# VH-VL binders against q9umr5: the designs that were tried, part 72

Target 1, 268 residues: q9umr5
Amino acid sequence: SYKPVIVVHGLFDSSYSFRHLLEYINETHPGTVVTVLDLFDGRESLRPLWEQVQGFREAVVPIMAKAPQGVHLICYSQGGLVCRALLSVMDDHNVDSFISLSSPQMGQYGDTDYLKWLFPTSMRSNLYRICYSPWGQEFSICNYWHDPHHDDLYLNASSFLALINGERDHPNATVWRKNFLRVGHLVLIGGPDDGVITPWQSSFFGFYDANETVLEMEEQLVYLRDSFGLKTLLARGAIVRCPMAGISHTAWHSNRTLYETCIEPWLS

## First folded at step 23 (VH-VL)

Design xj3
Fold by OpenDDE, fold request of step 25:
Structure xj3 (fold): chain C 268 residues (1-268), chain A 123 residues (1-123), chain B 106 residues (1-106)
Amino acid sequence: as target 1 above (268 residues)
Amino acid sequence: QVQLVQSGAEVKKPGESLKVSCKASGYTFTSYYMHWVRQAPGQGLEWMGIINPAGGDTDYAQKFQGRVTMTRDTSTSTVYMELSSLRSEDTAVYYCARVGVPYSDYPWGFDYWGQGTLVTVSS
Amino acid sequence: SYVLTQPSSVSVAPGQTATISCGGHNIGDKEVHWYQQRPGQSPVLVIYEDSERPSGIPERFSGSNSGNTATLTISGTQAMDEADYYCQVWDSRTYVFGGGTKLTVL
């Protein structure tokens, strides 16, 4: 019997967004119980990520309890951050594979149509004025906005990403690291043609320095300090990187080749 | 300004296929899903299907399954809808309509519509 | 299949309030969108998510949704508001439109 699969959607998504993924899983792993969590759909996905984490936690706990052999998480885009936080706050999760599907794991700093739609008068260079304000942090997208030119503001005002990354000291950092390290495998999926995740290397914990040069995961302070366990996971062979070109952001969950190459191997 | 410009009216015979184009401008073509909706003469609106920004991810109304094909060409910012095995009841104005939120196939409102393409199916 | 029911026609005098209903089982649990279609024109989104107005839509347009009925309200109705109005919801992986209501401004 296959382990249950829990799917967490991204910004402005719903369970409907994963209709193809469900088909792929059903075809290749028949009998798999797949639960796409239909929480914080649509505009509700703009709610603070900690609120979302709590909601999703309440939903996954019963599923995990019924699956003593473990579960797999597939978390798309913003959902990948929700899942990482979820695994950080849960001291008793039983996640075998955490599949981060094109998620801005190291944050977002790009001029996308998300930004144009949400903040029509703002560019990425000025969004720090909004996102690092108290009211800005009430929106999920600001919870993982990572401005490389305003690092002090990020570190002090980010109420989500800076905390789960352990970039800002907090009383739960050690426990969250311990909890996250319970994961069997961290599968990182993303690619250069995503067009939304900026930089696309964020899906692999790469990110901009102050000159907007992209540094890889191993060059990041969170890795070097092992603030939430990336260095430890890598050392024990628990991190899988699956980059793929030619896939746009909205196609990661509906591409058969991507599924077979990067997702399916971790559902057994 | 956002514009959706569709191809011209067509006359078809039963059994033939129609292919309507919808050229988008004034926004990032690769950021928005596109719907197709039709309207028979004197009748209401009927949803046909949706296609993702990259193309290749479609979902069709059950009524049109097996007969409808939606595609898009990023290089020309054009979405296509092909309907085969035409019947007289396929006589309608066909509309392309943009999803109101980028990168999302959530059931948002359709915020921009093409001018419509009349297709008449007659013997 | 999910069904939306609209009155076939509504008539109002200029300056009066027009009310168009959209009936559906537990429609209050869904998000309702409304479209205006003037004669010979394409549909225009006038209300989304039950009660939100797109930019450029006059404030006289409002929407509500509860129980089994969604309602489009046009206050201070003008001649230009004469059109067909359609409600829309998503259900069971498909989009459903109401039958449309012809609003006549007398």
Scores: ipSAE 0.930, ipTM 0.961, lowest interface PAE 0.5, mean pLDDT 97
Fold by ESMFold2, fold request of step 25:
Structure xj3 (fold): chain C 268 residues (1-268), chain A 123 residues (1-123), chain B 106 residues (1-106)
Amino acid sequence: as target 1 above (268 residues)
Amino acid sequence: QVQLVQSGAEVKKPGESLKVSCKASGYTFTSYYMHWVRQAPGQGLEWMGIINPAGGDTDYAQKFQGRVTMTRDTSTSTVYMELSSLRSEDTAVYYCARVGVPYSDYPWGFDYWGQGTLVTVSS
Amino acid sequence: SYVLTQPSSVSVAPGQTATISCGGHNIGDKEVHWYQQRPGQSPVLVIYEDSERPSGIPERFSGSNSGNTATLTISGTQAMDEADYYCQVWDSRTYVFGGGTKLTVL
């Protein structure tokens, strides 16, 4: 039988967003128990990411307990950051495949329609004034805002991303790295036509330097210092990179070719 | 200025198909899901389905499953709704409607509506 | 499937408070949206998520939702408020609308 699958949605989503993905899993892996968590739906997805991690942790514990052979995570967009934090804070997780579906793993620096909707008088060049404040960090989108031109403010103000990336010292860094490294595979999915994740290489742990030149995962300090285990995972052969062009942000979970190529092989 | 401009009124016979267009302007077409809602004369509103213009994926209300097809053309920023095997009870004003939150198929309210297209099904 | 029940009509004098009910089983557990539709026009969202007002909707429009009843309230009712009003929820992968309430301002 196949391992259970847990799905974690993104910003402004609900379990409804994954109706096509559920269909694909049912067709290729019949009998698989798939749970799409209906927590922090819609507007509630703006709550601080640590609050979301706490709530999702409570929901996944009984699912993992009933599946001692392990579970898989499919985590979309903002949900991929929630899931990566879960892997770090849970010393008792049994995740085999962590499938990160177009998630801003190294942060977001995009002038997206999300930004226009939330902060209509702001642009990416000035959003740091809002996001790198205590008030701004109470919103999930600011928890992974990563302005490459204000790195000192990011490192001091980030209540979430800088911590789970090991970019700022904290007392749990060693334990979180150990917990994260218990994952069987890290499957990174994304592509150049996403249109939201900026740079799109953030889905593969790439990100801008101060000149807005994209540095790939292996060029990032968090990789080189192995801050939370990326170098160790890559050396172990546990990182799978599955880029695909031609897919917009809202279509990752509704594209059959993407599912067959990048997701299906990892749902053992 | 968000605008949704629909095709003109039509008269159809039972058994034919209708196809209504909805041309969007004033926003990024692929950033917002589009819905279709109809209203029979003197009656209330009825949801028909949703389309993601980014990927073209759809979901239809159970009542219309098998008869409705929604498509889009990203080059013209236009969505289409086709209803086949028409009956007299399909006489209605057909509306396209958009939610106000980008990149989301969460069940928001509909902030923007087309002007409506009257389709009359009669012999 | 899920049913929303509205009165067919409500009449109020100008300046009085109009209340329009929307009944549904455990509707208090759902998010309710309200639309105004004037004759020959498209619907206009006047309340979303039970009680929130879109930009441009007068403060005299308010909403509440608890138990089995959601309510649209229009205080200081004006002649321009004469319209049909529809409630809407999401249930079982479909939007459901109430049957509509015709508000008449004498």
Scores: ipSAE 0.878, ipTM 0.932, lowest interface PAE 0.7, mean pLDDT 95
Fold by ESMFold2, last read:
Structure xj3 (fold): chain C 268 residues (1-268), chain A 123 residues (1-123), chain B 106 residues (1-106)
Amino acid sequence: as target 1 above (268 residues)
Amino acid sequence: QVQLVQSGAEVKKPGESLKVSCKASGYTFTSYYMHWVRQAPGQGLEWMGIINPAGGDTDYAQKFQGRVTMTRDTSTSTVYMELSSLRSEDTAVYYCARVGVPYSDYPWGFDYWGQGTLVTVSS
Amino acid sequence: SYVLTQPSSVSVAPGQTATISCGGHNIGDKEVHWYQQRPGQSPVLVIYEDSERPSGIPERFSGSNSGNTATLTISGTQAMDEADYYCQVWDSRTYVFGGGTKLTVL
């Protein structure tokens, strides 16, 4: 029997975005109970990420309670950050596989069409002026905006990413790390042709240094200090890295080969 | 400066297939989903389906499942809609339409429309 | 199978307020989009998400949605507003359009 699967969507998405993924799961693992959480859809996905985490927490509690053997999370794009925060704040979650599907886990620094749509007079070099303000932090994309050239502003202004990464001191850091470490596997999916996640290695906990050189996960301070459990998970053999080239940002959940290679093996 | 320019009017016979093109310009073609909507003469609007030009994946309205095929050519920034086994009831103006939000198949309103392509199915 | 019902026509005098209804079961729980289509032209989005106005649409266009009825309201109606108007929702994995309302300005 297959564990239930909970799906959390990304920016400007809804449950409709996962129609192909649902088909793949139904065809390969029939009988799997799949719940695509239909919260914060469309423009509501711009609400502060802590607000989204609270709403999703309320929705997953009864699902987890009915599945004492565990559940799986598939969390796409912005949804992967919601899920990581969720796993940190829930001391009693029973998530086996956390599948992070092209999520900006170390943040975003891309001049994307999202940026042009949301902030048409801004570029990545100056968006910190908006995002690293109290007003900017009311928008989800600013909650994980990570300007490598204004790290001091990021560390002081971030209401979300700097906290869940353990990059800024806060009283819950030890508890959040303990909770996150209850996960069975962390499955990281992404690739160089994504076109939105910038750098694409953010999906694997890599990110730019001040010179825009990408440092991989094992070179990041948050890994080296094990601030939220990455070093511990890697040492357990619990981190799975599944990069795939040739997939654009909107195609991760609609590519059968990606599903069969990177997702299906972890939906026990 | 978004423009959606469709192929010209066509006359078809019952049993044939129609294929309408929609060439996009003024934006990053692969960043936006494309929709198709048709309108029979003197009638209302009818959604036919959606294509992701980035991955080529599609979803079709139930009424057209099995008869419609949407494809794209990223090198020419062009989407195609093909409808097979035509009958006179398929006489319509066919529109391509785009939402205003990038990277999203959420059911937004359609901000941009092609000029329409009249396809007449008659003997 | 979700159905949207619009009146086939509405007449209004110039300068007066036109109201076009769109009926549907629990439509207040859905996001409603409205399109204007002048004869021989492509549709134009005039209201999205019940009440929001795209850039370039005159402020005399407004919308509301509650219960079983969504409404497009055009205040200070002008001759150029004479067109067909369609409401649209998303339901059960498909877009559904109303049958359209011909607005006549007399």
Scores: ipSAE 0.879, ipTM 0.932, lowest interface PAE 0.8, mean pLDDT 95

Design xj3
Fold by ESMFold2, fold request of step 25:
Structure xj3 (fold): chain C 268 residues (1-268), chain A 123 residues (1-123), chain B 106 residues (1-106)
Amino acid sequence: as target 1 above (268 residues)
Amino acid sequence: QVQLVQSGAEVKKPGESLKVSCKASGYTFTSYYMHWVRQAPGQGLEWMGIINPAGGDTDYAQKFQGRVTMTRDTSTSTVYMELSSLRSEDTAVYYCARVGVPYSDYPWGFDYWGQGTLVTVSS
Amino acid sequence: SYVLTQPSSVSVAPGQTATISCGGHNIGDKEVHWYQQRPGQSPVLVIYEDSERPSGIPERFSGSNSGNTATLTISGTQAMDEADYYCQVWDSRTYVFGGGTKLTVL
């Protein structure tokens, strides 16, 4: 039968957010056990990402244990960072497909309505003052805020993204890389009309340089140094890139064509 | 300033359809989900459903499934709610409502409400 | 279908404390929102997530939620507080509202 699917939501979401995705999976893969984790819902999605990773880890362990043949992850927006950290910290994960649905994998630098809601007196050019402080790092958005004009502050202050990217030395880097490389496939989904992920190429491990020119995944130091396994995965043919135009940030999990093109083929 | 301005009152006959518009201004229309709520005489408030203006996807309360259709026009920042096969029990004030948190269909409270549209269904 | 029960009316003298209850099975496990509706007006959110107050809502409005009962409390009640009050939760993919409580300030 089909491998179980675990869904991890994004900022200000709950399991309700994936109601259409669940219907699509049921139609194409009937009998699949799909679990949308109801953890850190709504306002709780602002808690530090390491705290969220710990909680999601505890929830996925019994699901993976019941499925020795493997599971799939579908991880949306902020949830894709949670899932990437899970793949690194779990020595015993059995994830076949990691499907990253418009996730800010190389970080976020957007003047979005999220920023206005959380920090109404801030702009992307000055948010580093908040996010690159110990207090700021207690909020999930700041855990993956990536200001290309203050890279030294990012590298020193980031409690999450700089670590899971291997951009700062840490004692677990070798083990995390080994664990991440156990994934069967990394499926990267996103597109230019997302409107929230900034730059949208962050969903494909691209990001700004200091001039706000987008460098693609293969131009990033983390890829070139293979710091957490991207170069190795690409060389294995294990990275799938599935860009799609015309999809806004909140529509990725409710677009049937996107599901059929980018998600369905990877659910066994 | 966030404003939700609805179409005017209507009188309908049983069996007809109603269609109420809600024009949004003062914010990015596609950043916030829109809800519809009605208030019938002798009844409290009833949630009818939700629409995502970004993608146009919807979810309807079970009571209205099969009779309600919600649509939007992003070029005019307007959502629409259509209710078919009207009965006298559908006499109500119909409200559009928005949550205060962007990009979220989490069950927040409704921070912003339209002025309401009275629809009277009588023979 | 999940049911929220509110008293039909509550009367209070000016300056006294009004309490409006909202009963539901294990409502303490849910997030409760409260709305004020004055005659001829749209509802106004006065409490969200059990006990949080939106900007612009007076401090005399407070809320609590535990067990099978959520409560809206209005201290120092004023004539302008005379309105209908509705509680709201999310359950089984739908919003559920209480039947409403008419607060009379005499």
Scores: ipSAE 0.865, ipTM 0.927, lowest interface PAE 0.8, mean pLDDT 95
Fold by OpenDDE, fold request of step 25:
Structure xj3 (fold): chain C 268 residues (1-268), chain A 123 residues (1-123), chain B 106 residues (1-106)
Amino acid sequence: as target 1 above (268 residues)
Amino acid sequence: QVQLVQSGAEVKKPGESLKVSCKASGYTFTSYYMHWVRQAPGQGLEWMGIINPAGGDTDYAQKFQGRVTMTRDTSTSTVYMELSSLRSEDTAVYYCARVGVPYSDYPWGFDYWGQGTLVTVSS
Amino acid sequence: SYVLTQPSSVSVAPGQTATISCGGHNIGDKEVHWYQQRPGQSPVLVIYEDSERPSGIPERFSGSNSGNTATLTISGTQAMDEADYYCQVWDSRTYVFGGGTKLTVL
């Protein structure tokens, strides 16, 4: 039998967003128990990510408990960060495949229509003034805002991404790393035509340096220091990269070709 | 400014198909989902379906399954709604309406509407 | 199927408060949106998520939702407010509209 699949949505989404994905899974892996978690839907997805992590944790714990063989996580966009944090704080998770579906794993720094809608008068170059304030950190989008031109502010004010990355020292860093390393495989999915994740390489733990040059995962300090286990995972062959062009951000969970190529192989 | 401009009125016979266009401007076309809603003369509003302009994926109301097709052309920022096997009961004003939040198919309010397209189905 | 029930018509004098109800089973657990449709025009979103006003909508428009009834309230009703009003919810992968309420300003 197939392992249960747990799906976590992104910003402004709900379980409805995964109607096509659910159809694909049911068609190709009949009998799979798929749970799309309807928590923090819509505007509630703006809640602080740690709050979301706690809520989703409460939902996944009983699912994992009933699946001793393990489960798969499919986590889309903002949900990918929620899931990574979940796996970091859970010392007893049994996740076989963690599928990060177009997630800003290394943060977000782009002028998107999200920003135009949320902060109509702000550009990415000035968003640090909001996002790295205590007020800003009450919004999920700011919890993974990563301004490469204000690294000090990011490191000191980011209450979520900097912590789960181990970029700022904290007493749980070692334990979180240990917990995250329990994952069987980390499947990273994203692509150059996403249009939202900026840079798109963030889905693969790449990101801007101070000159907005994109560096790959292996060049990142979090990798070099193995602060949360990326280097270790790569060394043991546990990281899978699945880039795909021609897919917009809102189509990652509805594109059949993407599903067959990048998601389906990891649902066994 | 956001604008949704629809194609002109049409007269159809039973059994034929209608195809209404909705051209979007004033915003990023692929960032917002689009709904189609119709209104029979003197009647209320009826939801027909939703399309993602970015990926082209759709979801239709059960009532119209098998008879409705929604498509988009990103090069012209236009959404299309085709309804086949027309009946007299399909006489209505058809509206395109934008979802109020970007990159989301959550059931948000429809914040902008086209001017409507009257389609009359008669023998 | 989920059903929304609205009164067919409501009448108010200019300056008075108009109240339009939208009934639905446990509608308080749903997010209700309201649309205004003037004669010969397209619908206009006037309230979203129970009580939020879009930009450009006058403050005299307000909304509430609890239990089995959502309510659109128009204070200081003006002649221009004469229109049909529709409530809307999402249920079971479909959008449901109320039957509409004709608001007449006497």
Scores: ipSAE 0.944, ipTM 0.966, lowest interface PAE 0.4, mean pLDDT 97
Fold by OpenDDE, look of step 23:
Structure xj3 (fold): chain C 268 residues (1-268), chain A 123 residues (1-123), chain B 106 residues (1-106)
Amino acid sequence: as target 1 above (268 residues)
Amino acid sequence: QVQLVQSGAEVKKPGESLKVSCKASGYTFTSYYMHWVRQAPGQGLEWMGIINPAGGDTDYAQKFQGRVTMTRDTSTSTVYMELSSLRSEDTAVYYCARVGVPYSDYPWGFDYWGQGTLVTVSS
Amino acid sequence: SYVLTQPSSVSVAPGQTATISCGGHNIGDKEVHWYQQRPGQSPVLVIYEDSERPSGIPERFSGSNSGNTATLTISGTQAMDEADYYCQVWDSRTYVFGGGTKLTVL
């Protein structure tokens, strides 16, 4: 039998967002128990990511307990960060494949229609004034806002991304790394035509330097220092990178070709 | 400003197909999901389905499954709704309507509507 | 199927408060949206997520939702408010509209 699949949605989404993915899984892997979690839907997805992590944890724990052979996680967009944090704080998770589906794993720094809608008077260049304030960190999007021009503010004010990345020292860094390293495979999915994740390489742990030059995963301090286990995972062949062009952000979970190429191989 | 401009009125016979267009402007076309809603004369609103302009994926109301097809042309920022095997009961004003939140198919309100397209089905 | 029930008509004198109800089983657990449709025009969103007003909608429009009833309230009703009003919810992978209420300003 196939291992259960748990799906975590992104910003402003719900379980409904994965209706096509569910169909694909049912068609190609019949009998698979797929749980698309309906937590923090819609506007509630703006709640602090640590709160979301706690909520999703409560939901996945009983699923994992009933699946001694392990489970697969498919986590989309913001959900990919929730899942990474989840796997960092859980010392007893049994995740075989963690599929990060177009997630801003190394943060977000772009002018998107999200920002235009949420902060109509702000641009990415001045959003740090909001996001790195105490009240700004009460919003999920600010929890992974990564301004390359205000690195000090990011490192000191980011209450989520900087911590799960191990970029700021904290007492749980060693344990979180240990927990995250329990994953069988880390499958990173994204692409240049995403249009939302900025830079798109963030889905592969690439990101801007101070000059907004995109550096790849292997050039990042978090990798070089192996702060949360990326270097170790890569060394053991546990990281899979699956880039695909021609896919917009809202289509990653609804594209059949993408599913067959990047998701399906890891659901066995 | 956001505008949704639909094609003109049509007269059809039973058994034929209708195809209504909805051209969007004033915003990023691929960032917002689009719905189709119809209204029979003197009647209320009826949801038909949703399309993602970015990926082209769709979801239709059960009532219209097998008869409705929603498509989009990103180059012209236009969404299309085709309804086949028309019946007299399909006589209605058809509306395109935008979801009020970007990148989301969550059940938000529809913040902008087309002007409507009257389709009359009569033998 | 989920059903939303609205009164067929409501009448109000100018300057008075109009109240339009939308009944549904445990509708308080859902997000209710309201649309205004004047004769010969397209619907206009006037309330979303139970009580939020879109930009450009007058403050005299308000909404509430609890239990089995959502309510659209129009204070200081004006002649221009004469229209059909529809409530809307999401249920079982479909959008459901109420039957509509014709508001007449006397």
Scores: ipSAE 0.937, ipTM 0.962, lowest interface PAE 0.5, mean pLDDT 97

